# VHH binders against Uncharacterized protein MJ1408, part 37

Target 1, 350 residues: Uncharacterized protein MJ1408, of Methanocaldococcus jannaschii (q58803)
Amino acid sequence: MSREANPFKKMPTILMPDELMAKALRRGEKVANEMRQKELPWLLKARFVEEHKVRTIASVVADNLQKVIDKTPPVRKLPKFYQEMVEVLVGIDDFKKSMGAFKWASELVRKLGNEYARKIRKARTPQQAGKLRKEFVGRVKSILEQIHPEMAFVAVAREKLKDLPTFKDLPTVVIAGYPNVGKSTLLKKLTGADVEINSYPFTTKGINVGYIGEIQMVDTPGLLDRPLYERNDIELQAILALNYLANLILFIIDASEFCGYTIEEQINLLKEIKDLFKAPIVVAINKIDLVDEERVKEIEEKLKEVGIEEILKISADKDIGLDELKERLKKIAIKEFLKDKDAENKELEC
Short names: E, the ipSAE of ESMFold2; O, the ipSAE of OpenDDE; V2, 0.75 times the mean of E and O plus 0.25 times the DockQ between their complexes.

## First folded at step 22 (VHH; framework vhh_6qgx_2)

Design v13 (from r01 with R57S; at its last look DockQ between E and O 0.69; V2 from the best seeds 0.00; counts 0 for: pae E 2.7 > 2)
Fold by ESMFold2, look of step 22:
Order: sequence, then C-alpha cells, then structure tokens
Structure v13 (fold): chain B 350 residues (1-350), chain A 125 residues (1-125)
Amino acid sequence: as target 1 above (350 residues)
Amino acid sequence: QVQLVESGGGLVQAGGSLRLSCAASGFTFDYYAMAWFRRAPGKEREFVAAITGSDSSTFYTDSVKGRFTISRDHAKNTVSLQMNSLRPEDTAVYYCAAIADYYGLEYTPHEYDYWGQGTRVTVSA
C-alpha cells in the first residue's frame, strides 16, 4: 500500500509571456551561435541559422506549455473531493478553459514553427530568412499575450492547490468535536503515535491523518470544532467537501465539560454537523472516568433525542471502551465505503 | 451563453452522402477539441469522430473510418462531418460536442463539456 500524492504537487512553475519568450529567445540565440560555426556558403548558412533558431524557439515555447498540461491532472478525472476543492478555490470552468488555452497555444506555436522553418529553407536572401524569423517571433509573442490571462490564472491556481492534503482511497472516519474534548489523545490511542499533519483550506492547524489498519482516520482541528454559523460561504463549501471524503463521522463529547463547553453547546455543534453531512454519525462520550454514571445516562438520552443511534462510552486517558470503539468504527466505515463504491460503479456503467 | 447548433441532417438513400455542420458560439472555440456523437433508436450515445485543436488531428470510430471525414474551420467557429457511403445503420441523431481539458482522444460522452441539441440523419435502404 502506498500513500497517494496530491494530484497538483507536480505542477511546474508557470512562466508569464515575457518570461517564457525571454527563455525561448535566449536558447534560440545560443543555438544560432553554435550553427554559425558551420562551414557553409553565406546564403545556406543564413538559412541554416535562422531555421534552427525558429525550431528552437518553437520547441522551447511549445514544450513549456505542454509540460504544464502533462503534469496537471484533468479535473473531471479527479476524485470528487479534489474536484470540489478546485471549484471552491479557483473554479472548475476557468481551470478547464485555461488548460485548453495552453494546449491550443502549444499546438499553434509548433505548427507555426514548422511552417516558418519550411519558408526559411526557401528564402532567397539572408535578409528574407531573417525577416521570416522575426515574423515568426512576433506571432509567438502575440499568441502568448492572447493566453496571458489563462497563464496568470494557472499560476494562481497552482499556488492554491499545491498544498491540498493527500488522502488514500480507503474507508475514512472524520473526527469532530470542540477543542479539548480528547480528539488528539483518542486519535493517538487508536492509530498509534505517528499521525501526519496535512494542509487544508481555512485552517492553519491543518488536519491530522492516522490509520487503524486500512481505516483512514482524519482529525480536523479548526474545521469541525466550532459553530458553522461563524463561517463564510467559501469556508462552508470547503468544509462540505469533506462529504466526499467521510464514510463515517466520529463526534467526541467531553462528558466532564472540562473542555470549556457545556453539553448543550457540544450537542448544538453535533446538530449542525449532522445537518451538513450525509455520512452516519457515531458519538463517543469521552472522559466518563471524570463523571458519574447518571451524568453519562443524561448525555446519552439527550443524544437519542437528536437522533443519534450509535453511542459509545469511553475514556481515552484510561483506555476504557477503546477496543469496542475501534471495532465499531471499522465495521461501519468499511460498510459505508463499500456502499459508496457500489453506487459510484453503477453510475460509471452508464 | 454557450451554443452548439447542428445542421445538415435529413433523409438520404443508402450509398448517399450528407454533410453535417456545427456552429459554435459563446466560448473560445479554438481552445476546444470538437467531436460528433450519435444516438441510434434505443441505444446510448456513441462516439463517431473527433478533431483536436490547432494541429487538427482526427479520430474515427471503426464503423465510419474511410467513409466519414471530420474537419473544423477556426475562422468560422464550425466543425463539419462529411458522411459518404451512408448505410442504414448510420441512422441516428448526431450531436456536436466540445471538450476543453483534453490530453488525447476522449470518446466517453460524460467527459465532454458542451453539447448541441442534435440533428437527425435517416438512411433508407
């Protein structure tokens, strides 16, 4: 099993029209100087030099544009999570249009390079050969300026997308709950010591990823740990993208309220998450070692009133209930993951 | 707004010829690969032919190879399908389609960004 990379990490730095043209002209002149060393009659040398300059400039420009295309995944073939992130962060339609512009320009520059190289081979004077090369360069500059908006767009898109988190295609549990309810301790106990911190939009804390065998566990500090009414529409859309990742939500309640939030506040957050996510929810009542059994029963009844059927009672610190929790998470997450795969396969069979 | 408008459909006898045209507007035509798909009665859309950007590479499904020719006019923003040696099995509604983020031949309908309304071609025995 290997970790899948962020599909946008391989995108090259995007050169602007002046930068790409300068690179092409510099390489073209270097090749021209090498060709001038050939022992040829004056007219044949002029044709040879100008032809190689044109072919080199065309290749540098066209190859640079094509490399961006080759190293950028087609949006429609990405997992839905990444498709939603592209829409939220940059806009899918503009991203697709921009890739089309790069392809168009690359093809056109190469076509023009071939056309002008053939014309230069037929030049009757060195001056005619030079004029044809200058004309070719002018047309390349015009093509690059035409797609300048798309080049700038892709440069911005690259910066926004290159740090998106990497997720494996595995049954996935997303952990939610207020800060200090025990999410980090629980994640460590369930998965082991080594969790990875990954970037995610609208949180500087990132997200924590760990594993229970083939179950991917995701903790989302700064995303699902405060009321959603505090978020603007763009932030909410990024949070909703987790619907394409999550097969199961594990919501953690601190029975002791030492986290700084009342049970009512914690249940209100749970209600918001339940309304926004389609994945089933398991609630773990944590820190049961710090409260009496009557308090735990009270919390359990409140959870049933809001429609939660999967409730576990645990203490992450005291290792109470963790084996049962782990087995329940695996069973539900795998079942939901397979349901999603079956639905996805039926859609593709059309 | 994006529009792909097919024309040139109709009734023709087997062995005859027909030329379909698709006029494109509302998007940057040059940035798109263009394709024709068809839907025979009771069947799913199937790929017929495609033509890519400025290098104008063409692709055809096996059943039309040698008989159909796709072309595009970047100045007029049109794509055409010349259909020769028509057979009754070519009877279908023909659709024009466009795709921006292409890397090669895309013959799966759901990969395409824009679609026309279709033009009916009927080939009689």
Scores: ipSAE 0.405, ipTM 0.780, lowest interface PAE 2.7, mean pLDDT 86
Fold by OpenDDE, look of step 22:
Structure v13 (fold): chain B 350 residues (1-350), chain A 125 residues (1-125)
Amino acid sequence: as target 1 above (350 residues)
Amino acid sequence: QVQLVESGGGLVQAGGSLRLSCAASGFTFDYYAMAWFRRAPGKEREFVAAITGSDSSTFYTDSVKGRFTISRDHAKNTVSLQMNSLRPEDTAVYYCAAIADYYGLEYTPHEYDYWGQGTRVTVSA
């Protein structure tokens, strides 16, 4: 299954008005020089030179802007997760507007190029031809200056969006729990160490992505590993965005409390996660090798009291209970994925 | 604040004509494609016509081709729908809509960014 790359990775570098104009003028001049080598009467030569210069300048500018459009995915066609990321990072309305500006400018410049080329072909003097070229260039500069704010916006947006993690359209399990409860170890054990680290703009620790067959496992260090009251507004939005990604939440509890958090604290975090996510939750009681059976039972009972139905006992370090966990995760994640897809399809039909 | 305000609706006899107008404000008009949708009694909202912002290309649903003409005035930030040879089946509330114009035209209502309140058109037999 082709790893669907971050849809924004293909966005080209955005040239600002001065840069784009400089590029266009250079290419125009190059073409003009070539045309000057033709043996033509003075007026005809002047017309040819100026016409080709105008056409080249128009083409360079218009094509450059069009390329940005072509390589930028429409927001409405993006998975919901990425749509939400656009909203959080840059704003969807502003993004759409800005892309509209690119199209407007591209088409207008192309139109003007054709118009002025025709005028130049009818010029009565070389001076008139030159004047028309200058007028054209002035108008192109004005157009680019008009969309300068939108160009700048898209440039910034590109920088922010290009670093978003790549997720596949697969059943996805998001891992949650306090630091040092064994999330990373578990992810490695479950995926056979096939873990990719991706940057995430909302955490310094990045995102870990692995796969168990056709299931995508996502660990988000720094997002789902502390209470919500410790999060800023942007982080909260990022957490909520995970709702569009997660088909299942895997919450890890450290039975030994060696992670530095009590069972009560861990369960409190679990409650918060449960309230934030629509996806079902599977709880894995980890590090059972470090505690007695009675303690594990106590924890299990406490989890049941808070409404957790799916509880598994594991030791990631000692490879205990991992096969059962894998099977359970697959079963539930696939089921939820299919449900979500059906729901999406229904929405599209309305 | 973004506003789309429709006008020109009313009662007309079959075979008659109406001209709808939509005044747009609160956004950069030239960067958006404009469209007309309609909702007949007991039916879903359907696409009628659209015009692009960049090159003023026009699109029509089959049932109105040759009868309706969509146009826009960039200086006035308005979009119009000239409706000729009206039929009873054209009876509906007509809505003006806007969509950022950078990836073709869409025919599905949910993809449009902004909407007017609508104007009622009634065609009598």
Scores: ipSAE 0.444, ipTM 0.777, lowest interface PAE 0.9, mean pLDDT 91
ESMFold2 (binder alone), look of step 22: mean pLDDT 85; pTM 0.876

Design v14 (from r01 with H110K; at its last look DockQ between E and O 0.80; V2 from the best seeds 0.00; counts 0 for: pae E 3.5 > 2)
Fold by ESMFold2, look of step 22:
Structure v14 (fold): chain B 350 residues (1-350), chain A 125 residues (1-125)
Amino acid sequence: as target 1 above (350 residues)
Amino acid sequence: QVQLVESGGGLVQAGGSLRLSCAASGFTFDYYAMAWFRRAPGKEREFVAAITGSDSRTFYTDSVKGRFTISRDHAKNTVSLQMNSLRPEDTAVYYCAAIADYYGLEYTPKEYDYWGQGTRVTVSA
């Protein structure tokens, strides 16, 4: 929660064994060429060249692997949203194992680099020095091939995780409802010009983020706008991760049904979301300018039957009811945000 | 399936020695730090000793330093705890635990990924 940026954004590109080895060998040869310019007796020059080649190769490989570790926070220290997304997209156990493999390989390559550098300083012939360097390179190649599956895994994980959204640690309202119920129009009206698009799994339109003062508003096109039975378990888990962000759900109903879904269909979606999320739900009955008062009242009664206590009547297009909605969203979202902060403090004490 | 299986517990007189062993399977042993924890009657689990993965650095709680030695065998996928100069206060159930070695060393039980069932050690006066 206190971490604002996507913690995986800074992960470096993951090189495969052959790529990393090639990079290390190129840098080693560059250093070797520089060392060959030294005015030294033949054996001392051979030792000097091969030693620096070994040390350079070791540091290029080990530093590359260590950089991945250094730029990837441990999963257990991440906010719960990101922990859940790692589990859903990648698998926490495999991720942990793979990061352990990087650390193991980095430390072992450094250890071998030091060992072989010392052996090379004691070489009795240029041929012995070269043989020791070749042995070292062979052992580094073997280590990298041993962790090749973990390197490939982390490369895939990086691609999936680097594009996760970045959220501020603020009271957060998540907007839900079928397509064309007016979610986008409402978001713009409530927040003004400050809407950012962020990527999120399982939607090509991303997530729209806007603000009402210090209230973070999140619209989720393609996520909370379809019946949940159309989702597989992995998609549902990704949607469920929003529980760690949402302090309040704003569900939008199109009273006119011009969105293409009946009120019954819209209420069925509402019930699914109510079962899925722990956050309280406010329902906004939108497009009240297009239906008569009796129809709105019928919808309101149906909502009360399914347990909805916070109901607002609005028209986003006509700017009807938006000030009341805004104030109600702020009040509830702030209350729930502070309640969550208090609960988190108590859990940390354990 | 991940398994940690402890063995070597038993009854021993004060001043005696005992060697605990933990056989690991179902995960890549070399990528994990290994630790021993213990639970005395009426107490919570407490850290005893740990050993890191590739460089095998060792760490001990103060009350066992100089008396206990943790070691690991990467070929056999085992971690051991040699307990010398045992005292009645060492009486506990001893647990083997594992954590992925990029988290750094951890002293709290909740941070560990895998646990054994424990082996009982009783030290008589």
Scores: ipSAE 0.369, ipTM 0.769, lowest interface PAE 3.5, mean pLDDT 87
Fold by OpenDDE, look of step 22:
Structure v14 (fold): chain B 350 residues (1-350), chain A 125 residues (1-125)
Amino acid sequence: as target 1 above (350 residues)
Amino acid sequence: QVQLVESGGGLVQAGGSLRLSCAASGFTFDYYAMAWFRRAPGKEREFVAAITGSDSRTFYTDSVKGRFTISRDHAKNTVSLQMNSLRPEDTAVYYCAAIADYYGLEYTPKEYDYWGQGTRVTVSA
């Protein structure tokens, strides 16, 4: 499934029942006024006016509801990341139900429009034609009132989902590490400062997205920079959702500890991340320019003890080891991306 | 709680007829398309028939076309499968399923939201 732009961005504003009815009635009246200009016998004119009014009202309501459906991606077709986001933010079952309500109402209103139009064509008096129109409008109002809760739900859902970050269907590296370990600096250096900031509902700091060629780099400040025990359930779900995005985790360690966290603390966070993510991990020991070689070696050994195989030594600030890091990230991320795609395709075939 | 309860299964001779019924509860029935699936011994679950929620369009697998008819009663929250001219190949556990009806009908079981426990249909030669 193609990791494309936020699929919910195109969702239209949801009109509530009163607003939608008002719109439909206005358009109906406009059409009616045009029809009143026709030179027809009284009964024929009345039928003609009321019929077109009913048809217009039905069309406006039904088309509006259908448009919401058309512009809303089906959950099953979404990338897994976005599916999970729907679940976390609004609930998939409720979302699906609500969309079903839109479809039900749209089709029913269309059907009623046709039925009442036919009845109006056979009306024996102008009064009867008018009565049928009123009855139709009443039924439409009732239908919209019935689905009002679902309309409200979708409106709220839209507001939550429209602000999700946009990811490309590319090999993706997610950056993790404590604050001030040099994540932002590294991201800028690797991507040439072409970093986009996207809103993420679970952090005030947003998400930073950059690119190294065809590799997508994602920094998630506030999510993967603290121990898990400090996170609430929603945040944890958000973190887990990143599993569907990440082909590779880049964990940054500050060798100097000037970030305010000891090597031990940093390694503990690494262990937690390692347990949460299925993606492989590359560790970059950063700020090697600020420590001696013996210290770097010590850190490397500690990382090996916790099962880290891919370790690179870098200084983001001094541009040391960045080329090697880039190449390694590309190689692993691409490999994992392809693997994941193959797995997805196999699941679709079953 | 969402419930789908199938009934009407049993033993029938080839050429005979059965009517399956599924009673739905715990969800807004009209917003969902309803379907019947079946699983024969040694085979995977397969699509049999479906009916949409609002416009009652029907879909059938090729092997049952002209023999089976799916219908629904909105007032009773039920879906039925009239099975005529039954064949030994129709022997299976039949399942009722529901899917939110806002995009299109799916033939893949994994896309359906709710499932019944199934009712066994056996057609003897």
Scores: ipSAE 0.689, ipTM 0.888, lowest interface PAE 0.5, mean pLDDT 92
ESMFold2 (binder alone), look of step 22: mean pLDDT 86; pTM 0.888

Design v15 (from r01 with D55S; at its last look DockQ between E and O 0.58; V2 from the best seeds 0.00; counts 0 for: pae E 3.8 > 2)
Fold by OpenDDE, look of step 22:
Structure v15 (fold): chain B 350 residues (1-350), chain A 125 residues (1-125)
Amino acid sequence: as target 1 above (350 residues)
Amino acid sequence: QVQLVESGGGLVQAGGSLRLSCAASGFTFDYYAMAWFRRAPGKEREFVAAITGSSSRTFYTDSVKGRFTISRDHAKNTVSLQMNSLRPEDTAVYYCAAIADYYGLEYTPHEYDYWGQGTRVTVSA
C-alpha cells in the first residue's frame, strides 16, 4: 500500500440496504429480460430465467459488499498514527466488527445464490421456480437489514476517515508554539513555500504539510498552540496521536513577545509539550532581529533551566539562521526516524 | 463481556476421536471468524483450523488435514473441532479464538481478538 496517501480515500460510497437491493433487482430484471428471448420450452425457459436472475442478484449484492472490503485497508496494517485516528474517530473494535459484517453478508449471499440457483434448476413448475426466487430475494433483504447498522456505521466512518491528512512515511518534524510566533512563516521559508493544507478533523485551521528534502514538516494550528487544560478530550487524543507521527518537535519561541504571550507563558507551553511527546525537542528562538542579544541570551538560559539542549536562534522573516536550523532538523529527525523504525520491526518479530 | 469457553478435552488412545466445543458469548458471533489453536509442551502456540463467519470456508494446518473438521453452529454460537485418528503428536492444550479480520483468516495468534482458556487433549500411544 503506497504509504503516501490517506489509505481511506479509496473507500467506495456505501449503499444502504434499499439502494443496494434496488440496484441488484434492476440488474436481475435486465438479465431476465434477455433470457426470456431464448426459444426454450416453457418450463426450461422459466427455470433458466429465474436462475439467472438469482445469480445476478446474488453477484451484484455480494460483489458490492466485497468491493468495500477490498478497498478498505486493514487497520492492523496501517501506520500507528492512522490506527489511533481510527480509534479516536470511530473505534477500532466497532470498525472491525462492522467490516466483519460486510464479509459475512457477502459470503452468505453468494452461498445462498448458488444454493437457490441449484434448486431452481430442479424446479418442477415455473411457479415453483418463481417461488424459490422470491424466497431468495426475501432472504437477501433480511441479511442486508441485519447488517444495516454496520453499513450505516461504515458509511459514517468513511466520511470521517476520508478527510484525514496524508502523511508520507518520512522523518517527520512537528511544529509547535503559540499563535503568531512565526510558525507559518518559518514553515514557508524552510520548505520554499511548497506547503499543502490538509483538513484535520480536530482543528478548523487544518494542517500544513511541507517538505525539506526528505523531511516532512507538519504544522498543526490549533492543537499545539494552546495549553492542554484548554483542550477537550478528543483534542487531547488527537494531540497524543501525533506521538506516532513526530520524530522531532520543533518548538518556536517569539523572543519579542509581540505574539501576545510572555516568554514565561511560552516556556510553560513548551514544558507541557515536552511531557506529552516522546520525541526530542528542538527550540528555535524566533524574531531575534527584533530584540537585543542580551534578551536572546536570557531566553536561552531559561530554556536550559527547563532541560532544553537543542536551541537555535533564528529570524524567519529576515532569513537568519535558517540553514543551520534545516541541517539540525534533518540530522535529528532522520536519526529518530531510523530508531523508531528499528523498534517497530522488533515488535513485529515478537 | 466476551467469553470463549472450551470443552471436550481429555485422554484418548492413539487412533481415537474427540470432539471439542467452544461456546461464544458477548459479541456478534456471525461477524467473526473462529479458529482453533494448540500449544504442545515446550512448543509455541500453532494454528490448527479456522472457519469464516458464514461457514463458507474452512482452513487447516497440513498435519491435521483429513483428520480434523471444524464447524460452527450459528444458532448456538458454538464452534466445534472434530478430531479423528488422533496421534500422540496432537497432544496439546487447544484454544478457541475469534477474529474480526475482514480480509481473511490469519494463522498468527497475535491477530486474534478473543481467546478461550483452553482445553487439554492428551493422546496416549
Scores: ipSAE 0.746, ipTM 0.914, lowest interface PAE 0.6, mean pLDDT 92
Fold by ESMFold2, look of step 22:
Structure v15 (fold): chain B 350 residues (1-350), chain A 125 residues (1-125)
Amino acid sequence: as target 1 above (350 residues)
Amino acid sequence: QVQLVESGGGLVQAGGSLRLSCAASGFTFDYYAMAWFRRAPGKEREFVAAITGSSSRTFYTDSVKGRFTISRDHAKNTVSLQMNSLRPEDTAVYYCAAIADYYGLEYTPHEYDYWGQGTRVTVSA
């Protein structure tokens, strides 16, 4: 990601047609009251009041709609992670169409405001000026009702997107493995106690973010800790979006099987993750203090058979192998991050 | 079903004129910017001209500026390209394209949401 903050956080609250119209009418009446204080002949005062009312209403409506556009980056200019999240959570095509509707309505309301203001300047009676302003207001109401579905869509989209996680633009390691293999203990040992919890779709536990110097470590409880056959297609798409964040996958195996899963089950999960992710995988065989060396060698041999070349043997509880793991993670994640940054920079150049 | 249907292509002598038309259906035409692209023999698709949504601002590639005019009709859901002073190098298949318009014009073909089948324009010496 090129930015450190959620690009959707700046989206303003989306007003529905009645709400926006009411806001515009209140502002218009405030301006009308101000204009009525001027000493003018009654026809000129009527023209002046109604013209400024129309211009104010047009500005309030058009500016509100334009503000939504200005505060929402184009989907195709977003980092790929956020593009995928927009598709998964709301749908890119409907999002783009809806933003087009906001643009159309904003420009049309401004155009009509200018046209009706011009007509009002030529009104021959106060009644004609008032009729023109009422016609303008009716046209604005109609335009807002025409785009009501798109306004509602953007309101829902904002609620879904504004709380997406923010990640630093740093080399990123994503941790995977069954529950209770020691992921949380290991994360705390590697990063210290400063782990941040962030929301992520389809998990109520959120994601845990910690750091080893300038390396961002991400633990994903509820996402990469169970077989993918238990996921529907939408959940799977949210999991696959992690491809755009992960420079390296750290997969944790519990050598003791006290986590409740056999080594075969743990390796099957590893295979599923290997098939879904493009990032390299480092495997840490944890809890080696609870098993003999022959069992650890057997696990290591099975991992090599499935194509894993980066294997570390650790005990998070006993502080065995953690310095070596930390150095290996830094080296690989930085290398992969720099490769991805070069590719991203070339993709963004035109 | 979204459809963009071009018409008006054909064979014309250098210095002549053609008017291309593109009829749009199956989507809310007013929410989209419309563009013409062309693919000459042996070349990639290139941007020719575009017109924005309700503001109707127009844009042209340098080689056609002053010779081609893009316009749109919101009531009929059509976009047109008037091509004057045609040259042999204007020979290409011309494509109509649409993009949801909210951040200005895009000049690259892969950014566009909808495409027509194209109409052939041949300019003879």
Scores: ipSAE 0.287, ipTM 0.732, lowest interface PAE 3.8, mean pLDDT 86
ESMFold2 (binder alone), look of step 22: mean pLDDT 86; pTM 0.890

Design v16 (from r01 with Y103W; at its last look DockQ between E and O 0.68; V2 from the best seeds 0.00; counts 0 for: pae E 7.2 > 2)
Fold by OpenDDE, look of step 22:
Structure v16 (fold): chain B 350 residues (1-350), chain A 125 residues (1-125)
Amino acid sequence: as target 1 above (350 residues)
Amino acid sequence: QVQLVESGGGLVQAGGSLRLSCAASGFTFDYYAMAWFRRAPGKEREFVAAITGSDSRTFYTDSVKGRFTISRDHAKNTVSLQMNSLRPEDTAVYYCAAIADYWGLEYTPHEYDYWGQGTRVTVSA
């Protein structure tokens, strides 16, 4: 499946049992009315009317349910990030079960439609034909009622999943750091201010997505800008899901501490991020224009002590060091992306 | 709790027959396709047969076509594998598996949602 869009955006609105039945009955009646216009002997006419009504009702119900299946991507075919999102938001097992119910009902209704149509063709009286139609409708209603919980589940799931961000299948850099360290400014400067804001169910601020050539830059305000102990379990799962998205972490440090966080606090957050993510980390020391060279060196040394190898000095505001940063991000992100793709391919072959 | 319990395995002579059974519980049986896999000594787990949930379509690996028959009983929540004309090459641990039936049948083990513990089938020459 193309990683170019949220795979759930194409899911249709889920009609509840009553709504779906009403729709099917309306269409059935329309067809019946058309058939009533035919000049046929009484019994033959009755058979034709009831048969076509049953077939239409069956088709409408079955096709509607099948459409949901057709437009819903199978979880196993989703990128890992989206699989994890399904798990976090709705549960994969329940989702799969529910989709199974749709298929079961669709096929059963179709089968019943055919069976009852055949019976109606052999009806000896108009009354018998009508009775068979009523029986069929009753069974369809029962089937839909049986899967009602699953229908409701999928409806809720759709609402949650349709708002997931759209990510491209590109080398992806995830930006992390405390608030006001200059993440948004940097993202705009790097991407030429072409930033898309996407909703993310775990943050009120949304996700910012930009591009540097063929590299995807992702800023996740509210997720990677606070200590982990401040996060609930769902948020933590959401953060962990980013592991399936990130080929590289760009951590931003404010050298000036004007963001309201000390260098020590910022480094502590960095350590937490480093422990959570498998992706390599590049640290950008930002706002170097506001501090002396000695301070920058001190920060760099502290970063090295915690095992950071890739350190760049920048000023997003003053456009200092941004070209070098871009090149470094591209190089590392592409490398990691290719590595991850190779690993995925190997897993599929086993 | 989801459970798949296999039975019917044992020792049989070449050319003989066995019937494996799998009892399913803890999930809505009709919404799932059921399958049999097998793992021979020194080999990877491989697909043997599968049957869909609603329309009961059956699929077989080539080596068992015409010899094995998969069936299911919706009332009893069971899936069975009738194995005829058994060969030494059929010697393996046989596993029952379930997959939510909404997209299609899969032949790779990792895509199945639930697994039994397996039953051993030994075919002597």
Scores: ipSAE 0.712, ipTM 0.900, lowest interface PAE 0.5, mean pLDDT 92
Fold by ESMFold2, look of step 22:
Structure v16 (fold): chain B 350 residues (1-350), chain A 125 residues (1-125)
Amino acid sequence: as target 1 above (350 residues)
Amino acid sequence: QVQLVESGGGLVQAGGSLRLSCAASGFTFDYYAMAWFRRAPGKEREFVAAITGSDSRTFYTDSVKGRFTISRDHAKNTVSLQMNSLRPEDTAVYYCAAIADYWGLEYTPHEYDYWGQGTRVTVSA
């Protein structure tokens, strides 16, 4: 349950300076109209009306800005996956700077509201009270315009981050390999007929999530199914964020090459993924029903040369080797998950 | 380019006074809390004093309370540390630091975004 909700989903809509000022002025005038109904001497009524208008405008503006801060946890306290996504999609330093601007403006508006409210209580004429309120409003407008770039930045950041996927805090296997090697068929056979589709940056296909008991299985179409040289730096960094999700990589090889990629091409992709990820890799040689034993042995030898220790021989279509694969995936993913939890706990104790 | 430039360090007799200054540029000064840290010979950096960016609240480590005063000038983008009744144990390199001012003040050096190069203060017995 620790990852049931995207922490950025709670962020409120970010109002721009004119929008926020208009909202504050409407609320201030509503309060002013209510205060005008009081039976007070003319000067005292003017002071009372203008003071309450100032206090209401200050609170509407300051509370709106503070709400953004309150609904956005500090970046350093986010799970590491989300910290990486903030860096990749928006930039942590600019995000922190923008949150600082919101806090600065919120507190300054509150300070000015209190100062002007006190001045209005001492106004000698209704005209002086009104002039003080106008001056206060002008200062608030100026403060909001000063932070307009930061408000716009946070609005864009919210749109980029609000739809990031939510993953369960479970042992997780990430599936990789070229298109048409049998990844989707295998995922369905290992987990059942239905899988959940989740959005992820830089893929319009989303990611497919399924489960083997308490093991989270993730297929990454559009992310780990083509060479890195086809990717820009930002896409590559989003792929690297998967290090915080994956406890184990399952790489699928099509022994038949009917997928359209040679064994050499498939192994080259495997090497790239091996270099990028910290998680151990299990390789499944799929479609063994379409090739002879000698070919499978040749592929196995090439995989051992690359340093792959865990190799399974399967046919997803023919249900060959899937029970053994399932048990190996569970064992390794749980082991790595618990290892990561132990490391995380030691870090917190420091 | 962000710069924090300290000045005002030097040698002073115990019981004397010094005023440290830090000139800030290259970032929006008003959005940041400012702090002074110090590193005594053979020790780690430790928090001395801070002033918030928003309401200018001040904070001090216990050993300097009543003797040191931190202040900031938003118009000049400067932070100052008035150091009175100096003691030999105040001898250290003093660093100016800045952190984005939200979710409260931080007392741990590694959380700060920007640092000056430091200015040496030596207090002789």
Scores: ipSAE 0.037, ipTM 0.570, lowest interface PAE 7.2, mean pLDDT 86
ESMFold2 (binder alone), look of step 22: mean pLDDT 85; pTM 0.881

